VHH binders against Late secretory pathway protein AVL9 homolog (AVL9). Designs and how they scored, part 3

Target 1, 145 residues: Late secretory pathway protein AVL9 homolog (AVL9), of Homo sapiens (Human) (q8nbf6r17to161)
Amino acid sequence: LHIVVVGFHHKKGCQVEFSYPPLIPGDGHDSHTLPEEWKYLPFLALPDGAHNYQEDTVFFHLPPRNGNGATVFGISCYRQIEAKALKVRQADITRETVQKSVCVLSKLPLYGLLQAKLQLITHAYFEEKDFSQISILKELYEHMN

## First folded at step 1 (VHH)

Design j1 (framework vhh_5j56_2)
Fold by ESMFold2-Fast, scan of step 1:
Structure j1 (fold): chain B 145 residues (1-145), chain A 128 residues (1-128)
Amino acid sequence: as target 1 above (145 residues)
Amino acid sequence: QVQLVESGGGLVQPGGSLRLSCVASGFTFEDYSSYAIGWFRQAPGKEREGLSSISGSEGGSTSYSDSVKGRFTISRDNAKNTVYLQMNSLKPEDTAVYYCAADLYSEWFGDSYAYDYWGQGTQVTVSS
């Protein structure tokens, strides 16, 4: 199990901004690097059509990372917020609206329980209006247990 | 670069004890709340056998195979990034190469594990 934050960059498209624990062992939590097998994760978590919705939830699958044959299940809750509403604005935010998803990756397809909790996590994360506050994601992740 | 290194193996007489250590590098236990570390063994001509596991969750849930319950104890020291296997009342049939393995993506609920990282193994021989 991982919690992942995916954002949309106007020039680069969808990319991973945070992961907990890191998607690549030894990398930082804010690494944008993905395993080759998961290169489509950002697009699956924050699809092209997401800009038409204030918030929504999507389910997806990823191939096994190490070729072990086990499918990885994903659930993503995405939202958008006006950039003006942010307490802290990142230097590369050039759009009027910021779109991000909070995503959980799991080896078990436990969608019902995860969906409700992920919605709460996503709402709390946006309510901070400061996306650098990843400690909230970690705390909520631990409280889900 | 994730690496696991086993140590503590060797020769011991029946009824004796050994403590195996597994030192993890390339990640810290503090960074992963849902990891699992398992101990496995493989004797010549036999399939690999799972012996014990410990989770990274608070309190560290443990499990043991029937062949070692009551004789082996798994524990961890997060400050040293090390997992131990205390082996008591050793028998000749415990002779095998012992491996530690890590699942850094273990489920925090349930016990579904896929061990992605493996050590090179340490030989344990229990002489008659």
Scores: ipSAE 0.000, ipTM 0.178, lowest interface PAE 15.6, mean pLDDT 73

Design j2 (framework vhh_5j56_2)
Fold by ESMFold2-Fast, scan of step 1:
Structure j2 (fold): chain B 145 residues (1-145), chain A 128 residues (1-128)
Amino acid sequence: as target 1 above (145 residues)
Amino acid sequence: QVQLVESGGGLVQPGGSLRLSCVASGFTFSYDESYAIGWFRQAPGKEREGLSSISGSYGGSTSYSDSVKGRFTISRDNAKNTVYLQMNSLKPEDTAVYYCAAETYGSWDYLPEEYDYWGQGTQVTVSS
């Protein structure tokens, strides 16, 4: 269904930074706006304990966007990197480390090969050292179709 | 109107234990709120050092600095809106003024510059 990037902002906490396709039809890919039913998505994808790990993968569930819908399944792979290692450091990055999650939302349970692909793509995303480079995330979406 | 009040400091011998309390007002630990409480200390002639944090969301994730991991334990009592720091196996080098601090919108670290509200501190002295 969607590829989502969740980041941690020192003043705003966990927030969606990118989605493809957008989580709300008609919004931009960099919109922070979430469906009301999915308001907890950022905290599920990048949980409070994430800062204790270099990387990890977590599975979660989201309710349907309407009462007659099916459960949405999520898989999140999160990592951290030293801000000093970034080729392009955004002005709002004030911490010594940057944490981000790359996650996939689907109507089908996600297992096996997709977890491995998500980890690989997350590594590649961080290896760019420039989080504005989203082509690899679009590739992940295309690989799921 | 966030306020934090520390208590429980005092004089203790090396190897002893103390439990510090931090009572918060002006916010509550709830599923929708991303408040976090951190414990910090400042010894004479040293910078303020982060020790531990506990988040206000989803049951309270905890973190610890290497200097206290295994000796100190952070916990919370949501009904009393209170955070505790249980300090065991205290050493003379743990002597410092201990502070609790609060940060809104999620915090998983113990970097002093990122905390918005601070208590007045409580003195802990470890000596014979």
Scores: ipSAE 0.000, ipTM 0.165, lowest interface PAE 13.9, mean pLDDT 75

Design j3 (framework vhh_5j56_2)
Fold by ESMFold2-Fast, scan of step 1:
Structure j3 (fold): chain B 145 residues (1-145), chain A 132 residues (1-132)
Amino acid sequence: as target 1 above (145 residues)
Amino acid sequence: QVQLVESGGGLVQPGGSLRLSCVASGFTFSGDSSYAIGWFRQAPGKEREGLSSISSSTGGSTSYSDSVKGRFTISRDNAKNTVYLQMNSLKPEDTAVYYCAARTEVYITSGGEYHYSDFDYWGQGTQVTVSS
């Protein structure tokens, strides 16, 4: 079970900005590095059409790492906010709106339960208007397990 | 070198239609590269306004500003390396120079309006005049 934040960078495109616990053991929570098998995760979590919606939810699958293990199920809730509404604006935010996805990766296909919790996590995260406030993501992760 | 060339502008009466074309050279729409193509316009005394964009995703994810949503449609023809802007129900307020712009390595555009400085390559523009 992981909570992942995917954001859009104006030069790099979509990328993982946060994960808890880290997707690669030993990495920091803010690492952009992904397992090769999961290189498309940012696109799946924050698809090209996301800019047409204020918020939406998408479901996807990831292959097992190194061909071992079970299929991983992904649920992503993406949302946008005007950059001017942010209390803290990160250096990389140059566009008028900020798009981010909060995603849950799980070995269990518990769509209804996970979707409801994910929506709460996503709304709480955006309501802070400060995307450096990751403690809410950690706290909500503990309540999901 | 990436180059964009607009065509299809001209004089049209209110309520009329025009289709603008943007031909790209120096990269291909049928390739594996990530990109976004946007249409912008600029009227005298106004800032350059973003109108519509299309991305490299399968089928091409599209966006529209509120001022043109429902009237303008963006599309692409990968075989011709061309992006189109179909403009219907034109109004005098649509009179402007229309620009095609490209940004490479873009997977998702910002929601709503995006600034013209976000795009790396620009065409020279094509004049659209809506008048009787």
Scores: ipSAE 0.000, ipTM 0.118, lowest interface PAE 15.9, mean pLDDT 71

Design j4 (framework vhh_5j56_2)
Fold by ESMFold2-Fast, scan of step 1:
Structure j4 (fold): chain B 145 residues (1-145), chain A 130 residues (1-130)
Amino acid sequence: as target 1 above (145 residues)
Amino acid sequence: QVQLVESGGGLVQPGGSLRLSCVASGFTFDYESSYAIGWFRQAPGKEREGLSSISGSSTGSTSYSDSVKGRFTISRDNAKNTVYLQMNSLKPEDTAVYYCATGSPYWEEFLESPHEYDYWGQGTQVTVSS
């Protein structure tokens, strides 16, 4: 089970900005590094064309890590916000809008209740207007684990 | 390592057609939706111009510059990791070296910023003349 934040950078494309717990043991929560089996995670969580929407939810699958055979299920809620509305701006923001997704990765199939909770948490995360405020993401993890 | 190889250029009469191919290696289309391939061209003494792009998602998002919209069509064959540019109703003004390029910015800037692309092919010459 992981909570993951994926952002879009105009030059670098989609990348993981945060994970809890870290996707690679020993890495920091802000590591961009992914397991080879999950290298497509950012693109599945924040798909091409997402910039056309204020918010939406997408479901996806990831292959098992290290040959264990268990499929990993993903759900991503992505949203857009005007850059000028942010309390804290990243130095590399050059767009009028900022787009990010909040994802849950689980070994179990995701349910409607989990989707509803993720949508609520994603909305609250954006309402902070400061993406360093991760307490609500940790709360989501505690409730699911 | 990402490599792009173009082919299909040549000499054609005005009003004719050509299909260019771009074979990618070290890059997979199926699930890398933020890694797009675009077609560009450059005529002697002119700036490099973006023509068309396609993303790697299952749906594939496409875009075209006004100069080629309605005449050129971009498509992909994911099983072959190949992107095509079908060029119809060719004009002398289409004479240029045609390049394919790939990079991460798949948003609407993809065709507007050639200098931001990570990998480029070597180009294929297209000459439209009598």
Scores: ipSAE 0.000, ipTM 0.130, lowest interface PAE 17.5, mean pLDDT 71

Design j5 (framework vhh_5j56_2)
Fold by ESMFold2-Fast, scan of step 1:
Structure j5 (fold): chain B 145 residues (1-145), chain A 129 residues (1-129)
Amino acid sequence: as target 1 above (145 residues)
Amino acid sequence: QVQLVESGGGLVQPGGSLRLSCVASGFTFSDYTSYAIGWFRQAPGKEREGLSSISGSYGGSTSYSDSVKGRFTISRDNAKNTVYLQMNSLKPEDTAVYYCAKDRYYDILTGYPEYFDYWGQGTQVTVSS
């Protein structure tokens, strides 16, 4: 189980900006480093034609990290917001539009209720207008057990 | 909106070759697009079998089922918005309707077909003399 934030960086493309708990044990929650088999995670978390959408929900799969065990299921809630609407503009936010996905990675293909909760949390995260406010993301993790 | 159209099927003798094409419309291949496109087949009275997958990501990683590994090759041509399945050393048991499918997965072979975004209508491949 992980909560992951994926953002679009104008020079680096799609990258993981936050994970809780960290995707690699021992890394910081703001690490961009991914397991080898999950290197496409940032790319998979964005919907087709993301640049044309205000918001969308995407489902995706990741292979097991070790061997051919159970697949990992991802649910991503994408949203974009004009940079000028942000209360706090971080150093790496240089575009007119900020694009981010809030994702849940799970061993179970949970959707429906989880999708609805993720959508609400993603809205709340963007309504903070300050992407350093991660307490709501940690609350989502805790409420999902 | 998004449509996948298969072509290239037909009758071929054992040991022969065919190249299937899957043309995407309403969708473009891009480095920033999350997708996997792959091939499935279904013979009469059999369940649908996944054959091969190619991802839309940093290198277009590929995967193959054991039944076709070494005989079939998947590739893409981004300029033509087309995915190909080159089928060599065809056997009578390869006779089936071949379907192109797309989903927002890393690898379409590990996905659940019930949840795939789009399917083509299929193209018939018959291997017999």
Scores: ipSAE 0.000, ipTM 0.152, lowest interface PAE 13.5, mean pLDDT 73

Design j6 (framework vhh_5j56_2)
Fold by ESMFold2-Fast, scan of step 1:
Structure j6 (fold): chain B 145 residues (1-145), chain A 130 residues (1-130)
Amino acid sequence: as target 1 above (145 residues)
Amino acid sequence: QVQLVESGGGLVQPGGSLRLSCVASGFTFSSTEDYAIGWFRQAPGKEREGLSSISWSGGGSTSYSDSVKGRFTISRDNAKNTVYLQMNSLKPEDTAVYYCAAESYDFGSYYLSQHEYDYWGQGTQVTVSS
């Protein structure tokens, strides 16, 4: 079970900006490093059509990390906001719009009620207009487990 | 370097149709980098407005602004190095100089903002008048 934030960096493309707990044990929550088996996670969570939508939800799958194992299920709610609307603007944000997804990775198939809860949390996360405010993401993790 | 040349502008009556063409050349691709070609317009005294975009490679992902969605269609013909904007049900408020623009992007993500586009054509005038 992980909560993951994926964003688009103008020079590096889609990348993981936050994970809780970290995707690689021992890394920081803001590490961009991915397990090799999950190298396409950013693209699956924030796909090539995402910029066409104000917000949407996508489901995806990831292979087991250590070869044999259970499929990992992903659900991503992505949203777009104008950079000028942010209370805190990072120096590396050069695009006029900021696009991010909030994802849940789980060994259990995600259900409709969890999708609705994730959409609500994603809206609240964007409503802060400050993406450093991660308490609501931690709350999502605690209530799912 | 990327060069863009627009054509197909002109005078048309309200409710009419017009097709703009953008001939593109000079692309340089890396293993992760692609180009999006977008159409923008600018009316006198207004800022440039993004209308539609299409990726140059892959499946041709498209995007449209709400003001033209359902009326304008973007398409590409890679064999001719050309991107088209088919404009239907034209209105007087569509009167503007129309620009073709290109931006490079990584991993398939791109936006309809003038500030993201590095290469611009000279523009072609579209006038919708009775």
Scores: ipSAE 0.000, ipTM 0.136, lowest interface PAE 15.4, mean pLDDT 74

Design j7 (framework vhh_5j56_2)
Fold by ESMFold2-Fast, scan of step 1:
Structure j7 (fold): chain B 145 residues (1-145), chain A 129 residues (1-129)
Amino acid sequence: as target 1 above (145 residues)
Amino acid sequence: QVQLVESGGGLVQPGGSLRLSCVASGFTFSEGYSYAIGWFRQAPGKEREGLSSISGSQGGSTSYSDSVKGRFTISRDNAKNTVYLQMNSLKPEDTAVYYCAVDYETWLSGYDTGSYDYWGQGTQVTVSS
């Protein structure tokens, strides 16, 4: 089970900005490094069509790391906000609109209550107007595990 | 003011197919992205069971309970303001009253029955002989 935040960087494109627990054991929570098998995760979680919507949900899957393990299931909730509405704007946010995805990765297909909780956490994360507030994301993980 | 009307139910033999329709009034599927639409059923003497959902108004993701995955397909036609449930390979245990529901306040209710506030009146599906 992982919580993952994916954002768009004007120079780097779609990238993982946060994960809890880290996707690669031993890395920091803010590591952008992905397992080779999951290199397409950012694009699946924040698809190119997402810029046409204020918010939506996508479901996706990732291959097993060893090539013969179980499929990993992903649920992504993405949302947009105008940069001018932010209380705290990070130096890397140079666009007029900020788009981010909050995702859950699981070995089991999780539905219902988990998806409802993910929606609430995504809204709360954006309503902080400060994307450095990661305590909400950690709370999601602890209550789901 | 939100109202849902189901249709398309009836009697079918095992292995048959039905397509249920749910027409919405009081809101338009293309107006926003903060809603979820689901299909549910309730058999005599049993609790209401969630079957499938679709989220958002465009490019919404679909999901299915294990009991119907591979046999049922949810879809929508925004121009007709209608949601469909295509039911294939029907079994006697699929006999139930089928309901559609909308959660207009959230886009991620899934097929969690407790999250939905607006319900249709239901349409009977009987799979027998």
Scores: ipSAE 0.000, ipTM 0.105, lowest interface PAE 16.5, mean pLDDT 73

Design j8 (framework vhh_5j56_2)
Fold by ESMFold2-Fast, scan of step 1:
Structure j8 (fold): chain B 145 residues (1-145), chain A 130 residues (1-130)
Amino acid sequence: as target 1 above (145 residues)
Amino acid sequence: QVQLVESGGGLVQPGGSLRLSCVASGFTFYDSGSYAIGWFRQAPGKEREGLSSISGSHGGSTSYSDSVKGRFTISRDNAKNTVYLQMNSLKPEDTAVYYCAATKYEIEVYSGGYTSHDYWGQGTQVTVSS
């Protein structure tokens, strides 16, 4: 049960940039560290050929973190934006576009209304043109939980 | 452990052929949103250059750099988690360490996108000499 932001870094590849609550208990919300069982979550969250799409929605699954747990279901809303359109530019942005996915991880398959809600939140997140504005993401989590 | 492993390199005479293999372990090429896989090479004292790519999302769409078009063929076997590079009509200037790389993004052969790839192998040496 997490909200996760996955981004693409030109030197580091696909990585988790934010999670709420943190994916590993005790880590910060901006930690890039992943559980071993979820090591390829960033790849599943960013669609194949992502740089060719303005937006897309992907469904995926992750194994349980404990061997006896249930499958974790993921839904990812991907979006890209021109770096020049950003109000606040991070120093490490050297590409002409910024690609990110906002994901929800749940013990239940997520379809229908929740998918629509996630897409709206993802659009609002990008419309800020300042990816440090995470209040919208916290709101999504509180609504689900 | 997540890794890509290249194999099939070696010594060959000009005009000869080699088939390189790139095997993934710790993840699968045919998972939801299959990876795009590219082949790159680097000769001593030169920059790493893109040679060829194959996409999973487009049913195996392929691309090639001008230096290898018509001589090299890329293919994939998703059931074996393997991508192949068939190299024909090899020339001395093909001597290099050959690398494979995997990414969710399509690999653009002529771009500097190689620094953005998610996984890289350690490389396999190809030497073309008489």
Scores: ipSAE 0.000, ipTM 0.163, lowest interface PAE 14.3, mean pLDDT 71

Design n1 (framework vhh_7n9e_1)
Fold by ESMFold2-Fast, scan of step 1:
Structure n1 (fold): chain B 145 residues (1-145), chain A 125 residues (1-125)
Amino acid sequence: as target 1 above (145 residues)
Amino acid sequence: DVQLVESGGGLVQAGGSLRLSCAASGFTFSSYAMYWGRQAPGKGREWVSGISGSGGSTAYASSVKGRFTISRDNAKNTLYLQMNNLKPEDTALYYCAADEWYGLDYSEPRAYDYWGQGTQVTVSS
């Protein structure tokens, strides 16, 4: 259904950074606005405690957007990388990591080879060190057909 | 090498308008959240407004909400701040800033990845 990237900000918490196709029709791919029914998606995809691991895979469920629709299934591959300081001043030195998950949302419970493929693509996404490089995410989406 | 260059500041009377620009180079502009901050005389830097990489999300400090509009043109690598109904208390040096590592959170003053040198805005009563 959708590919979703969830990131973590140390003060604001988890939020959607990217979706393909967009979760809300008419919004941009980088909108962090969510359907009311899916307001907990960021926390399910990048849960508390994930910070204790460099990478992990999590399975979760979302309610249907329609009251009588089917459950939506999610698979999230979490990854953490230490951010390099691009500009550092003595007074405001901070030690931060970039925490993101790449998720697949589907009406069908997906398992097995898709988990391995999602993990590989997540690694490739981080290796680019350019999180605007969405062609990899689009390739994942195409392989979900 | 990263460059952020502000322009469009000046002297204006209370109730007037100004449009600030920030020309960015040396990085993938659309991948960065962009911000406007200001520093009034005798004060530290404070956040004014923020915009996501696509321009789909914006936020404003309560003191400027309804009067200022942030926008960006990713094809031109340029950030804008349209300032209307200016007040003497808006007098400050206005900076643009870019931040890749903090996600889409743009509502708090913080140490940004890159800062411009600023453009002076003076509002006379």
Scores: ipSAE 0.000, ipTM 0.107, lowest interface PAE 16.5, mean pLDDT 71

Design n10 (framework vhh_7n9e_1)
Fold by ESMFold2-Fast, scan of step 1:
Structure n10 (fold): chain B 145 residues (1-145), chain A 127 residues (1-127)
Amino acid sequence: as target 1 above (145 residues)
Amino acid sequence: DVQLVESGGGLVQAGGSLRLSCAASGFTFSSYAMYWGRQAPGKGREWVSGISSSGGSTAYASSVKGRFTISRDNAKNTLYLQMNNLKPEDTALYYCATDSEYVQWETSGYTYYFDYWGQGTQVTVSS
């Protein structure tokens, strides 16, 4: 079970910006490094044509990390916001809009009420207008455990 | 030194198809995401499609979704764009690219920064 935030960096493309617990044991929660088996996670988490949508939800799956084990199920809630609306803007944001997905990775297929809960959390995360405020993401993880 | 050479453009009637190619050299092609962008006469550059380093994930601009297919052959260091059901509005100079601050594309109000090398390949769709 992980909570993951994926964003689009204008120079580097799609990348993981946050994970809780960290996707790689020993890394920080803000590590961009992915397991080789999950290197496509950022692209799967952002909808096709994400730049054209204000918000969307997508479902995807990832292979087992060590080759053994069960398929990992993902649900991603995408949203975008005008950069000028942010209370705290990171120095490397040069675009007019900021695009991010809040994802949940689980060994169980996630649907129904969890999709609704993720949409609400994603809206709340963007409504903070400060993407460094990760407490709501940690609360989501603790609730799902 | 990154080098990207586009080819495969031409004149085609509305409803027709074309396949574009981009030959890449000077970098480890299989380690980088690749993109197609275009510039129509009198307009800015716009992003068309993107593909992950392995080819396992793709993305498309809404204007081409369902009609264009991006693919790559990492053994040949080549990127492709299969264009079906072409429209006069698809008339543009098409570029392939990697991430960079030196070149930018706009689509739906967004600006993307990509590398490119060469003159692009011209696609003209007659009505």
Scores: ipSAE 0.000, ipTM 0.138, lowest interface PAE 14.2, mean pLDDT 71

Design n11 (framework vhh_7n9e_1)
Fold by ESMFold2-Fast, scan of step 1:
Structure n11 (fold): chain B 145 residues (1-145), chain A 128 residues (1-128)
Amino acid sequence: as target 1 above (145 residues)
Amino acid sequence: DVQLVESGGGLVQAGGSLRLSCAASGFTFSDYAMYWGRQAPGKGREWVSGISGSGGSTAYASSVKGRFTISRDNAKNTLYLQMNNLKPEDTALYYCAAEGYDSWLGEFYTSPQDYDYWGQGTQVTVSS
């Protein structure tokens, strides 16, 4: 089980900005490094043609890590917000909009109830207008575990 | 060290076709988005097309959309550009470039300064 935030950076493209617990043991929660098996996670988490949507939900799957094990199931809730609406604007934000997906990775198949809860949490995360406020993401993890 | 080598250019008549190749070495090819750019005589560089590391996302400049097709073979560390219905205006030095990261779907970085690695180019001349 992991909670992952994927964002779009104007120079770096799609990247993981946050994970809880960390995707690589020993890394910080803000590490951009991915397991080799999951190197395309950022693209899978963002909906095709996302620039045309204010929000969307995507389902995907990842291969098991270390070759053995079960398929990992992903659900991603994408949302965007105008940069001018942010209470705290990071120095490297030069785009007019900020685009992020909040994802859940699980060994169990995802259900509609989990999708609804993830949508609510994603909305609350954006409502803070300060993406350093990760308490709501940790709360999502506790509710699912 | 990192190396990009373009090939496949030449002289063709208007309406003709060419396929360009870019052989990459010295880095993990599949981890990098790849781009084709061109520079016409006496003009600045312009972006032509881009493809993500996985090959799942592609984008094209409006001037070539529908005529050119970008593709890649990650097993062979090779990038391709299939050019159809060539016009005299397509005459340019064509070069490939690599980024250190995958790009957003539908939004490829088109500023030359944003590319990590550059090739030397292959000349394409289209006569009327």
Scores: ipSAE 0.000, ipTM 0.104, lowest interface PAE 16.7, mean pLDDT 73

Design n2 (framework vhh_7n9e_1)
Fold by ESMFold2-Fast, scan of step 1:
Structure n2 (fold): chain B 145 residues (1-145), chain A 124 residues (1-124)
Amino acid sequence: as target 1 above (145 residues)
Amino acid sequence: DVQLVESGGGLVQAGGSLRLSCAASGFTFDDYAMYWGRQAPGKGREWVSGISWNSGSIAYASSVKGRFTISRDNAKNTLYLQMNNLKPEDTALYYCAKDSYGEFLWDSSEYDYWGQGTQVTVSS
């Protein structure tokens, strides 16, 4: 089980900004490095057409790591906010819409109440208007694990 | 003075393969996400695939996923689309596009420049 935040960087495109627990053992929670098998995770979390929507939810699959194990199931809730609405701005935010998704990766398919809970947490995360506030993401992990 | 020149199209039988190329000039290629789109007769433009500046993020339309592979060679300022297991439904004018901001935007309506295109015709 992992909680993952995917954001959009103006030059690099979609990338992982946060994971809990880290996707690679030993890395920091803010590492952008992904397991090779999951290198497409950022795009799957922020899919084609995402920038046209204020908010939406998508489901996706990831292959097992090292060719072993079962399919990993993902659910992503993404949202956007105008940069000018942020209380705390990153140095590289340039007068644009900021897009991020909050994802859950699980070995079991996720439906119903878990989707609703993820949507609520994603909304709360954006309402902070300060994306360094990660306590709500850790709370999500505790409830789902 | 942005220029995008597509090539590699042609007539191919169903089940065949083609490799498209897009030669880019007039901008710093490795600072921008690049895209492939297509327009079939009687249809609007549809997005096909996208790739970020460093190939770290790649995306495909559901209609081509598993059959097409996008790639780029930043040293040559060239974008590629490898098309396998082509179907009559893939018949279209294929063109590449550059984003206005170097950002990864997925909608074809947001691109600031489109090339002239290369025609792909798949016979049944």
Scores: ipSAE 0.000, ipTM 0.142, lowest interface PAE 14.7, mean pLDDT 74

